# VHH binders against WD repeat-containing protein 55 (WDR55), part 6

Target 1, 353 residues: WD repeat-containing protein 55 (WDR55), of Arabidopsis thaliana (Mouse-ear cress) (o80775)
Amino acid sequence: MEIDLGANAFGIDFHPSTNLVAAGLIDGHLHLYRYDSDSSLVRERKVRAHKESCRAVRFIDDGQRIVTASADCSILATDVETGAQVAHLENAHEDAVNTLINVTETTIASGDDKGCVKIWDTRQRSCSHEFNAHEDYISGMTFASDSMKLVVTSGDGTLSVCNLRTSKVQSQSEFSEDELLSVVIMKNGRKVICGTQNGTLLLYSWGFFKDCSDRFVDLAPNSVDALLKLDEDRLITGCDNGIISLVGILPNRIIQPIGSHDYPIEDLALSHDKKFLGSTAHDSMLKLWNLEEILEGSNVNSGNASGAAEDSDSDNDGMDLDNDPSKSSKGSKRKTKSKANTLNATNNFFADL

## First folded at step 20 (VHH; from i1 with S30N)

Design k6
Fold by OpenDDE, look of step 21:
Structure k6 (fold): chain B 353 residues (1-353), chain A 123 residues (1-123)
Amino acid sequence: as target 1 above (353 residues)
Amino acid sequence: DVQLVESGGGLVQPGGSLRLSCAASGFTFNKYWVSWFRQAPGKEREFIGAISRTGGSTYYADSEKGRFTISRDNSKNTLYLQMNSLRPEDTAVYYCAAQRRYFIGYPSYYDYWGQGTLVTVSS
C-alpha cells in the first residue's frame, strides 16, 4: 500500500496497538493514517504541529499521545484522539531537533543538529539529562534498557555511549571520515551495528566501542540512512538508492530486497505486530509493505532448491592408471637445539580502568 | 571560504553537446550531495538532477532523463554535467549546489551555491 502525503516526510512511527501510522512532514504538519491489510491508507488526522519541518515522530503513553520534534527547536506532545496540543516545549534545544526515540515508558531522548542529546521525563515535562559528546548532527539513537545506556551516532563520524545512571558519556569511538547515519543493537545486546555514508555496516562489540570489530561492505557504495531491527539476527536497511533490504548479521549477508522508492530512503518503522513495514523517502510517498507475505515467500523458494540433488550414480569406471614409482631421496638430520627463553612478563594490563 | 565555481558554459547549436564542470573548495566535498539547477530568463530555478556522496546514486528530473548525465570526482572535488541533444529550451544559467542532508531538489535545503554558467543553445 502507498499514499501521497502531499509533502515530503522526515519521520514515521506506528501506533503500539492499533493500525495507525504517524508521519511528520516538511511543512510542519503531523498526519495520522489508518491502514488495513485489504484497504488503502486513509488519513484520519492532519495537525499543524510546528512552524518548521516536523523531523521526528514517536507514539508515547501507550499510543495516546504523539511527540514530535522540529527544526523550530521545539518538542510537541499531541493527543492522538483529539489532535489537541498537550504540551509544547518551545526551546527544547538550541538547535533544530532531528531525532526522537522512546527510552522508557516515561522517558524519551532527542538529538539536534549540533550534537546535543537530551533525555526528557514525559510526566514532568523536564529535561533530566544532557549530553554534548558530538560536534555534528545527531543521526541516530538506540537504547539498551538492561544497562540503561543510550548509543548515539553522529555526522562527526563517531559513536558515543551515554550512561543514564551516571549521567556521563562512558565511551566514544575513534573519529572516522565517514559519517555514521544509523544505529541498532543486535545479538541480544552483544553487537552494535552502524550504517555509514559509504554503505559499510560497522559492527561493534558491546563494551568495545573504540573501533569496530567487523565491517560489512555489500551495501556499498550506497549510504545506509536507516536501520531497523527485525530480530536478533536480521535487520532492515534503507539506502540512498531507494532500496530497502533484509540483511543478516553474523553471518553477514544481504538476504533479499523488501522494496524500493524512486528516491533515497528517509525513515523505516515496523507495525506493532511486525506485519507491516513503513517507509518514507525523499518523495512525498508513504509506503506500507506486507512484511509477513514478503518473508513467507522467501521461505518457499529456499525449500524447493533442496530437492533436485538427483543422485546420478555415475558408475565412474576407475581406470587403473599405473603411474610410475619414482625415487628415494634421504636427506639429512640437523638437530639445532635453540634455547627456551622464559620471558615471564605478567603485564597486568586490565587493572586500572 | 566555501566556493562552487561552474565552468564549461557557452554557445552551442541545437542537437549539440556540452559538458559543464563545478569545482568545489573550502568544505568536505564527499560529505555532500551535489546537484545541478538551471534558471532561464524570467523563469523559476528548476532542478536538473542530483548525485549522492559516493556517486553511487543519481536522480534526475523527468524532463532531463536520458539527455543529461551527472557524475562526480571526489578526488578532484568536481561535479560534472554532460548534456546531449541540446535544445533552445535548454538555454539558461546553470548552477551547481551542495547539500549535506535533507531532500534533494529543494533549493532551500542546499547549503552552498555556485555563481552559475550561461549555456545558450541557438542556431
Scores: ipSAE 0.914, ipTM 0.958, lowest interface PAE 0.5, mean pLDDT 91
Fold by OpenDDE, fold request of step 22:
Structure k6 (fold): chain B 353 residues (1-353), chain A 123 residues (1-123)
Amino acid sequence: as target 1 above (353 residues)
Amino acid sequence: DVQLVESGGGLVQPGGSLRLSCAASGFTFNKYWVSWFRQAPGKEREFIGAISRTGGSTYYADSEKGRFTISRDNSKNTLYLQMNSLRPEDTAVYYCAAQRRYFIGYPSYYDYWGQGTLVTVSS
């Protein structure tokens, strides 16, 4: 399904539990759309959130609020139900804000046009951390919760790793002539994947961020402007040719196309149940792809190709495998009582700050 | 100093062809999308088309699809516009522009502009 937003969108995000998608628009508006598998997208709300372009959108607080960031250097929190402004940080950054991500339910990270990254407590409405490792615009961020590290990409051609526990930049990659445009963590935290301006995916090993360990070039020469993790082995790419692709990581391959726009891809997001993929481009269109149907259809076509090869002549050369009866040692049934320790890991992350 | 310099404009007959060039200097050309615009007398500036950083993608306004071709040579820091089947309505000043980020075809997002070259299509 698709809808014309009436203006170009910079960023989209899905509600964490309902069929709602948000879009930040070039004219400073925030739109909310309800979707159904059997129906078209319906706009539920239009809010004039910012004076300038709304460049990033994220649901927070279990979807009760939306945080938006703008070229006007501000961050805004909006109530999803009422559309009311909850909080407005007028000078959140000194420069235009380009990206937002969720760190926790009550913590977000923002990146701006000059390379500044800030961490925000959404309850206190305060900045807890600031990192200035980059000399150009922040293009992408992803958070490793286990290690409390933020991975950041920039137009300066570098990747940085920010440690939230120590409030320090732990690592920065060597300079590349190619801008890093997007980033995702794959393979259970062992790999970091970056999209670049020339279509190369750079693979970094976790802990070794100076140089990439591998390069995947099959998407070249089209820039990879958006990356979205589907699972630990597969990601979704959005490129400047308008094509959305499913890509496997190690082994690196283009698996299949998912969809396309008539213009370059701007942003990608997954629904809460991963049934839908949302995409925007350098036009006013929002498209929702039924990812479940797309992926199921590919499995049916691969199954029919395997059925034609089986008719080759099984010459049944009966090699008499001698049945040596190795002895059935009676291993003792130790009844290990698995005490179900309900680890209520209430991650009181901020208690010790 | 950053410069975009258009050339190749002139007088051409209807049905004729013309190739425009835009020479870039003073910035990293291969990090920019580059586009062609035109402005006819008494009209607004209109988007013609854009080409990606690597040249792997091109986009055109619907009105110009099939007649105009955009290409680039990053080794020469040059953008080209091949115009075929020219019409009197194509008479305009043609501009090249460079954009590092954001949406193509929006003049406000272009970082650098040329001075333009005049194309006149007349019998």
Scores: ipSAE 0.926, ipTM 0.964, lowest interface PAE 0.5, mean pLDDT 91
Fold by ESMFold2, look of step 21:
Parts: C-alpha cells; sequence; structure tokens
Structure k6 (fold): chain B 353 residues (1-353), chain A 123 residues (1-123)
C-alpha cells in the first residue's frame, strides 16, 4: 500500500499500539496516517509543526504525543489527538536537528548536523546530557538499555559510545575510511552493525569498538542509509539504489528483496506489531510493505541467492497474501524505532557494563 | 575555494550528440551526489538526472530517459553528461551541481553550483 505525501519525507515512525504512522516532511509539516488490514492509508491529521523541514519524528508517552525535530534547530511536541502544540524548544540545538530516538520511557536523544547529541527528559522538558564526540553530522543512534549506553554514528567516519550513567563518551572507534550512515545492535547485544556510504556493512563486537571485526560488502557500491533490526539474526537495509533488502548477519548474506522505490531510500520503520515495514524515499511516497507475508514466503522457500542483481520493483503491491489472517505474527515484545537514519533498541539483559 | 566548471556546450544540429563535462575542485568530490540541471529560455530550471557518490546508482527525469547518460570519474573529479538524439527543445543552459546530503533533484539542497554551459540545438 502506498500514498503520495505531496512532499518528500525525512522521517517516519509508527504509533506504539495503534495503526497510525507519522511522517515529517520537507516543508515542515507533520502528517498522521491511519492504515488498516485493507492496505489503505488515509491522512488523519496534518500539522504545521515547523517553519523549516521536519527532519525526524517519534511517538512518545505511549503514543499520546509526537516529538519532531527540524532544520530550524527546534524540537516540538504535538498532541496526537488534538494536533495542538504541547511544548516547543526553540533553540534545542545550535544547528539543524536531523535525528531523534526514544531512549527510555521518559527520555529521548537528538543529534544535529555538527555532531552534537543531547538527551532530553520528556517529563521535565529539559536537556539532561550533552555529548560532543563527533566532528560531522550525526547520522544514526541506537540505545543499549541494559548498560544505558547510546551508540552514535557520524559522517566523520566514527562511532561513539556515550554512557548515560557516567555522562561520558566511553569509547570511540578509529576512522573507518567512510561515512557511517546507520546503526543497529544485534546478536543479543554482542554486535553493532553500521551501514556506510560505499555500501559496506561494518560489524563491531560489543566492547571492542576501535575497529570492526567483520565487513559485509555485497551491498556495495550503494550506500546503506537505513538499517532496521528484524530479529537477532536478520536486518533490513534501505539503500540509495532504492532497494529494500532482508539481510542475514553471521552468516552474512542478502536473503531476499523486500521492496523498492524508484528513488533513494530515506527512512525505514516497523509497525508496532512488526506486520508492516514503512519506507520513505526521494519520491514523496510513503509505502507500507506486508512483512508478515514476506516472512511466510521465506518459510516456504529456501531463500534467495546472494548478491544477484535484482530489480524487485513489482513484487510489493497488492498481494493477496498481505491479508492472510491465519499467518499473523504474534509474540515477542518488540523495541523497534525509527529516525532519519534507522535506529533500534534492545531491552535484553546483558552481564557486562 | 570550491569550483564546478561545465564545458562542452555549443551549437549542434538536431539529431546530433554532445558530451558535457563538469570539473570539480576544492572539495572531496567522491563524498557528493552530483547532478545535471538545465534551464531553457523562459522556463524554470529543471532536474535532468543525478549520480550517486560512488557512481553505483543513476536517476533521470522521465522526460530524458533513454537519450541522456550521466557518469562520473572520481579519479579525475569529473561529472559527465552524454546527450544523444538532440532536439531543438533541448536548447538550454546546462548546470552541474553537487550535494552532500538530503534529497536529490531539490535545488535548495545543493551545496555547489556551476556557472552553466550553453547548448543550442538548431538547424
Amino acid sequence: as target 1 above (353 residues)
Amino acid sequence: DVQLVESGGGLVQPGGSLRLSCAASGFTFNKYWVSWFRQAPGKEREFIGAISRTGGSTYYADSEKGRFTISRDNSKNTLYLQMNSLRPEDTAVYYCAAQRRYFIGYPSYYDYWGQGTLVTVSS
């Protein structure tokens, strides 16, 4: 299912418990769409959130509010039900704010175009931490809740680990020879995966952040602008060739295409029940892909050959299997969140600090 | 100082071909998407196509598909536009532009612009 937003979207996020999806647009608007099992998208609300582009969007407070960040350096909270402004931090950053993630129930993180990361207490509406580990734009963030550590990637070619308990930058990688664009934590917290401008995925072992432990090059030369964790063994990539792929990690391989846009992928997000994948691109389109159907299809086939050139443009629209009620995914709690680049969080327990 | 310098424009007969070049200096070329735009007399500037930082992906406006080819050589810091089967309506000033981030085809997100090279297609 898909809809033309009327303008390009920087960021997308799904409501944590209902069938709503939010998009932040280049013209500063925030859109809310309702979707259902009939694969329809209907605009439920349009809010003029910012005077400049709306670069990131996240639901907070159990979906009662939406936080948006903008090139105008501000962060705004909007009431979902009324569309009214709840809070406005006019000078949240010194530069354009391009990333947001949920951190804890009461905190969010924001990153700007000059490498500043701030942590905000949503109840007090105040900045509780500031980290300045990077010399270029913040491209991605993900949170390790067990250790209270934020993993941050940047266009400066490094990742950093910011410890929220000590308020210190605990680690920073060596220069990776390329810009880091996206990041997820996988393998029950043991691996950190970064997407790069040249299309290589860099795999870091937790705690050994100076240099990556492995590289996966099969997506090269197309940048990996978005990453989503699907489970501990598989992630979803969004690349600047417009292709969205399911990728296995250790063993590393491209499993299958999921979908595509005719333009570079901008952002990816998972619905609260992981039934749908949402994608935005440089084409003003919002597309929802039925992952439940895709997972069902994978179970009946051995999977795709790795690395073959594939144009999957036509495999994503209107499949009857998208509405199969007997095959719905139910079960494990998910902690999937989205930003301009993709971030994911885990609540799994880990022994080390 | 950053420079983008187009060359290769000129007068050509309908049905002919031209190859435009855009030489880049003063910035890290392989970290930028680069694009061609054109502006015909009396018209707004329009997007022709873009090529990714590594050259791995190309995108073209629908009106130009099949006749124009964008390429780049990162070792020479140069962007190219091969134009074939030229028509009088292709007469325009052709611009190259570079952007580090954000949406392709949206002029306000381009960090650097060339001065343009005139292409005239006339009998």
Scores: ipSAE 0.742, ipTM 0.888, lowest interface PAE 1.2, mean pLDDT 85

Design k6
Fold by OpenDDE, fold request of step 22:
Structure k6 (fold): chain B 353 residues (1-353), chain A 123 residues (1-123)
Amino acid sequence: as target 1 above (353 residues)
Amino acid sequence: DVQLVESGGGLVQPGGSLRLSCAASGFTFNKYWVSWFRQAPGKEREFIGAISRTGGSTYYADSEKGRFTISRDNSKNTLYLQMNSLRPEDTAVYYCAAQRRYFIGYPSYYDYWGQGTLVTVSS
């Protein structure tokens, strides 16, 4: 299904538990749409959130509020039910804010056009961390909750890792001539994947961020402007040619197309149940793709191709190479009883702030 | 200094063809989308089309589809506009523009502009 928003959208986000999708528009409006599998998108709310473009949107507080970021350097919180302004940070950044992500239940991260990253406590409405590792616009962010590390990409051609526990930039990649445009964490935290301006996906091993460990080039020459993790082995790409693709990671392959726009892809988001994919482009269209149906249909076509392998009985005269059975020495089972010291240290990390 | 310099404009007869060039300097050309715009006398500036950083994608206004072709040579830092089947209504100043981010066809998002080259289609 699709709807004309009336203006181009920078960012979209799905409600965490209901069939709602929010869009931030070029004219500063925040729209909220209800969707159903059998029905068209219906606009439930229109709010003039900002004086300038609304560039990012995120649901917070279990979907009760929407946080928006703007080119006017502000961050706004809006009540989903009433449309009322809850909080407005007028000078959240020194430059236009272009990116928002959820970090924890009570924290969000924002990025701006000059490379500044800030962490915000949504309850206190205050900045807890600031990172200035980049010299160009923030293009993407993703959070590793287990390690409390924020991975950030920038137009400066680098990836950085910000440690929220130490409040320091832990690592930064070597300079690349290509801009890094998007980022996701996959393979149970072992790999970081970045989209680039030339269509190459860069794969980094966790803990080794100076240089990429692998390159996937099959999407070239189209830039990968958006990356969305579907699961630990598959991601969704949005490219400058308007094509949305399902891509496998290790083994690296394009699995199938999901959909397309007539213009370059701007943003991608998944519904709470992963049944729907939302996409925006350099037009005023919001499209929702039934991801469940798309993925089920591909499995049916793969089953019928296996039938026609005719048993050509090629009499392969297997030469008996005498593989000499080298002797498996019985190494001794030393039972070291390592004592399970149950260190229960529930370090209430946030108690002293 | 950043510069975009259009060339190739001139007088052409209806039904004729013309190729415009835009030479870029002073910035990393291959990091930018580049677009063509035109402005006829007494009219607003209109979007013609855009080409991606690598040249892998092109987009055109509906009115110009099939007649105009945009290409680029990153090794020469040059953008091209091939115009075929020209009409009197195509008479305008043609501008090249470079954009690093956001929506193509929106003038406010273009970082750099040329001075333009005049194309006149007349009998």
Scores: ipSAE 0.924, ipTM 0.963, lowest interface PAE 0.5, mean pLDDT 91
Fold by ESMFold2, fold request of step 22:
Structure k6 (fold): chain B 353 residues (1-353), chain A 123 residues (1-123)
Amino acid sequence: as target 1 above (353 residues)
Amino acid sequence: DVQLVESGGGLVQPGGSLRLSCAASGFTFNKYWVSWFRQAPGKEREFIGAISRTGGSTYYADSEKGRFTISRDNSKNTLYLQMNSLRPEDTAVYYCAAQRRYFIGYPSYYDYWGQGTLVTVSS
């Protein structure tokens, strides 16, 4: 199912318990759509949240509010039921805010174009932490709730681990020779997977953050602008060629295509029940993909759990100082790039899937 | 100093072909999407197409689909536009532009612009 938003969307997020999805648009609008299993997708609300582009969107407070971030350096909270502005942090960052994630029930993290990460208490509406670990835009963030550590990637080609309990950047990777664009935590907290500009997935072992332990190159040369955790063994990639793929991690392989846009993928998100994948791209489209139907042809014999992949290759996790990341961490990350697409013969084959 | 320098413009007869080049310097070319735009007299600047940082993907405005081909050579820091089946309405100043991030096709998101090369299509 799909709908034309009327403008390109930078970010997408699903309501945590109902069939509602939000999109933040280049023109500063916030759109809210209701969907159902019968492929109905209807706009419930359109709010002019910001005067400049709305770069990120997240539901908070059990879905009662939506937080948006903008190129105008502000963060705004909007009431879902009424569409009214309930909070406005006008100078939340000194630079354009391009990423948001949920951290805990009462905290969110935001990242800006110059490498600043801030942690916000959503009830008190105050900044509790500031990390300046990067010299270039924040490209992705994911949270390990068990250890209270935020994993951050940047266009500076490094990954950092920010410890919320100590308020310090605990670790920083060496330069990976490419920009890091997206990030997820996998394998019950043992692996951190980064998408890169040249299409390589870099696999880091938790606690061994100086250099990656493995590389998966089968998506090259198409940048991996979005990564989304499906389960502990599988992730979903969104690439600048418009292709959305299901990818297995250790063993590393492209399992199958999921869908496509005619333009570069911008953002991905999963519905609360994991039945739908939402995607945005440089085509003003919001697409919802029915994962139950699309993945029906694979050898999946579990309810919605991870695959049976064996984790027996050269990767390991011998460090005893880091806790596993939280299983409740969201894998939704936003990337901002402007691209258009071409259709190859291979794309036509995937379009029929 | 950052420069994008277009070349290869000139007079071409209708139905003819022309290849434009854009030489880049002063920035890391392979970290940027690069695009072609054009501006006819009295008209707004128009997106023609874009090519990804690695050259793995190309995109074209619907009006130009099939006639124009964009390519790049990162070893030479050069962007190309091959134009075929040219028409008088293709007469315009052609610009190359580079952007590191954000949506393609939106002029305000481009970090660097060339000064343009004139293409005139007439008999």
Scores: ipSAE 0.722, ipTM 0.883, lowest interface PAE 1.3, mean pLDDT 85

## First folded at step 21 (VHH)

Design m1 (from k6 with S108D)
Fold by OpenDDE, fold request of step 22:
Structure m1 (fold): chain B 353 residues (1-353), chain A 123 residues (1-123)
Amino acid sequence: as target 1 above (353 residues)
Amino acid sequence: DVQLVESGGGLVQPGGSLRLSCAASGFTFNKYWVSWFRQAPGKEREFIGAISRTGGSTYYADSEKGRFTISRDNSKNTLYLQMNSLRPEDTAVYYCAAQRRYFIGYPDYYDYWGQGTLVTVSS
């Protein structure tokens, strides 16, 4: 399904539990759309959030609020139900804010056009951390919760790792002539994947960020402007040719196309149940792809190709290998009563601050 | 200093062809999308088309599809516009522009502009 937003969108995000998608628009508006598998997208709300372009949107507080970031250097929180402004940080950054991510349920990260990254407590409405490792626009961010590290990419051609526990930049990659445009963590935290301006995916090993360990070039020469993790082995790419692709990581391969736009891809997002993929481009169109149907259809076509090859009559002469009757040692049934320790991991992240 | 310099404009007959060039200097050309615009007398500036950083992707306005071709040579820091089957309505000043980020075809997002070259299509 698709809808004309009436203006170009910079960023989209899905509600964490309902069929709602948000879009930040070039004219400063925030739109909310309800979707259903059997129906078209319907605009539920239109809010003039910013004076300048709304460049990023994220649902927070279990979807009760939306945070938006703008070229006007501000960050805004909007109530999803009422559309009312909850909070407005007018000078959140010194420069235009271009990206937002969720770090925790109550913490977000923002990046601006000059390379500044800030961490915000959404309850206190205060900046807890600031990192200035980059000398150009922040293009992408992803958070490793286990290690409390933020991975950041920039137009300066570098990747940085920011440690939220120590409030320090832990590492930065060597300079590349190619801009890093997007980033995801895959393979259970072992790999960092970056999209670049020339279509190369750079693979970094976790802990070794100076140089990439591998390069995947099959998407070249089209820039990879958006990366979205589907699972630990597969990601979705959005490229400057308007093509959205499913890509496997280690082994690196293009698996299949998902969809396309008539213009370069701007942003990608997954629904809460991963049934839908949302995409925007350098036009006013929002497209929702039924990812479940797309992926199921591919499995049916691969299954029919395997059925035709089995009829080769391989007369495999069954050599009677005399399997020697190795001895039945009576392994003793130790009844280890595994006590189900209910790990109530109440991650009291902020208790010690 | 950053410069975009258009050349190749002139007088051409209807049905003729013309190739425009835009020479870039003073910035990293291969990090930019580059586009062609035109402005006819008494009209608004209109988007013609864009080409990606690597040249792997091109986009055109619907009105110009099939007649115009955009290409680039990053080794020469040059953008080209091949115009075929020219019409009197194509008479305009043609501009090249460079954009690092955001939406193609939106003049406000272009970082650098040329001075333009005049193309006149007349019998």
Scores: ipSAE 0.926, ipTM 0.964, lowest interface PAE 0.5, mean pLDDT 91
Fold by ESMFold2, fold request of step 22:
Structure m1 (fold): chain B 353 residues (1-353), chain A 123 residues (1-123)
Amino acid sequence: as target 1 above (353 residues)
Amino acid sequence: DVQLVESGGGLVQPGGSLRLSCAASGFTFNKYWVSWFRQAPGKEREFIGAISRTGGSTYYADSEKGRFTISRDNSKNTLYLQMNSLRPEDTAVYYCAAQRRYFIGYPDYYDYWGQGTLVTVSS
């Protein structure tokens, strides 16, 4: 399922409880799309949020509002129902704001192009913390709610751990010899996984942040610009070759391709119920991939590595009814299996990925 | 100081080939996407194609699909454009450009630009 946004999108986010997805665009617009499992993807709203590119987007207040950040250094809150501006922090940062994440029910974090990280109280509309651990753009952030620590990655090749209880930068890694582009927390909080410019995933053990404990090189040389936690053992990568892959962590392996764009991947997000993966790329497209159907299929023809994403099955095994290489760039509308698992606990964790 | 220096331009007959080079200095070349653009007389600068930081991926504007090949050599800090089957409408000044971040193909996102090399396709 896909739609041409009319312009490239920097970021996407899914509504926490309904079938809405938001995109922030290079032209400063905020788009809202309604989707269903019947392959319908329809624009519900278009808002001119910023004068310059809209670099990040996040739903807040149980999906009642959307926060956007921009190259114009501002942060804006928009009412989802009306499209009206609710709050405007005109000089939220001194530099272009390129990242946003949800931290708690009432707080968000923002990062800018010069390495400044700020924590905002959404009810008081005020900055509660500022961290200046990095000398280059903030590339990714993720939050460990149990310890109230924000893990931050940067183009300066380091990660930092910002302690929100003490208001201090608690730790910072050594230079990793490469830019860190993306980050997730895995293994029930025991591992931090970073994507890099050369395609290596760096695995850090929680609490031992000076240097990584393991490396996974099978995605090289394709930069890993986006990481998304699927569960405690698997993550989803978005690479600059346009390939979206399911990757297992400890044991480290590329499990299967999920989808692709014809251009570099920019951002990834999961729907509230984990049924859909949303992706944006340098092709002005928003694509929604039906994960229920994609992961329902057996991985019987996977040959390893991202190079197997096209067509590595010379023998046409017959058990791969999806013919994945030819169907991976297109979401499937068919939903043939259902799962009786509770979605709320898992979905809340993904809200801050 | 940062420099991007194109070379290899010149006069060529329709159907001919040219190889352009772009030598980079003053910055860490392998941290940048590099791209070719061109500007024909009276037209805006247009994107030709881009190659990823490692050279692992290349992307091309639809109009040049199949005739042009972009490559890079990070050990020599050099970007290349191989142009085949040249046509009179390919006459333009060709620019190399480097960008660290953001979307390929948008001139405002490029951090560094070369001075350009003229390619003239005429009989």
Scores: ipSAE 0.681, ipTM 0.868, lowest interface PAE 1.5, mean pLDDT 85
Fold by OpenDDE, look of step 21:
Structure m1 (fold): chain B 353 residues (1-353), chain A 123 residues (1-123)
Amino acid sequence: as target 1 above (353 residues)
Amino acid sequence: DVQLVESGGGLVQPGGSLRLSCAASGFTFNKYWVSWFRQAPGKEREFIGAISRTGGSTYYADSEKGRFTISRDNSKNTLYLQMNSLRPEDTAVYYCAAQRRYFIGYPDYYDYWGQGTLVTVSS
């Protein structure tokens, strides 16, 4: 199903328990839509949330509130039921806010256009942490809850790891000429995957963030602007060619297309029950894909390919090719002994730093 | 200094072809989407089309699909517009523009603009 939002959308998020989807629009509006498997999307609410573009949207407090971030440098909390403003942080950042994620039940993270990341307590409505590791816009964030670490990507071509326990940047990758545009954690926390401007997926091993451990290039030359984790082995990609794909990680492969837009993909999100995938693009369209149906159809086509191995009993007529026995030659001995030199050198280089 | 310099404009007969170039300097060209716009006298600026950072994706206004082709050479920091089957209605100043992020075709989201080159289609 699809709906015209009336304006281009930057970001979308699904309600955690009901069939609602929120969209932040270029004109500063927040829209809420109800959806059903058998019905079209219906707009339930329209709120003028910001004076400038609403770039990011997240449900919080078990879906009772929506937090939005804007180019006006503010963060807003809106009541889902009434549409009333609950809180407004007018100067949340010094620059336009580009992205939001949920960190814990009571904390969110925001990133801005100049590389600043902030952690917010939603109860206290205060900034608890600030990180300034990047020199360009924050393109993506994901949180590892077990280690309390935030992984951040930027237009500066680097990935950073922010430790919320120590309030320090723990690691930063080497500079890449390619912008990092999106990020997910997969394989039970063992791998970090980043989308890039040239379509390469960069795979990092957890704890080794200086350089990537692997590269997946099959999506090139189209930029991977959105990454969404489906499970520990599969992710969904949104690219600049408007194509949404299901991708396997280790083994790295494009599994199948999910859908497409007529314009570049902007954002992806999953419904609370993972039955629906929502997508936005550089148009005014919100599309919901029945992910359950799409994935079930793929399993049926893989089962029928196994049946047609008809055992053609090719009668291997054993033609007795008389392979001729050819000859013997002898060649020689040489011994040479060369010596086992013992070089011991123990140099304990790593002690002093 | 950041510059976008359009060239290749001129007088052409109806049904003719023209190739425009836009030379970029002073910024990292391959990190930007680049687009062509045009503005006829007394009209609003209209979007023609865009090309992605790598050139892997192109988008066109519906009115220009099939007649115009956008390409880029990142090694030369140059954007091109091939125009075929030109009509008197195509008479305009043609602009190249560069944007790093956001939505294609929205003039307010472009970071850099050229000065434009005049194309006149007349018998």
Scores: ipSAE 0.918, ipTM 0.960, lowest interface PAE 0.5, mean pLDDT 91

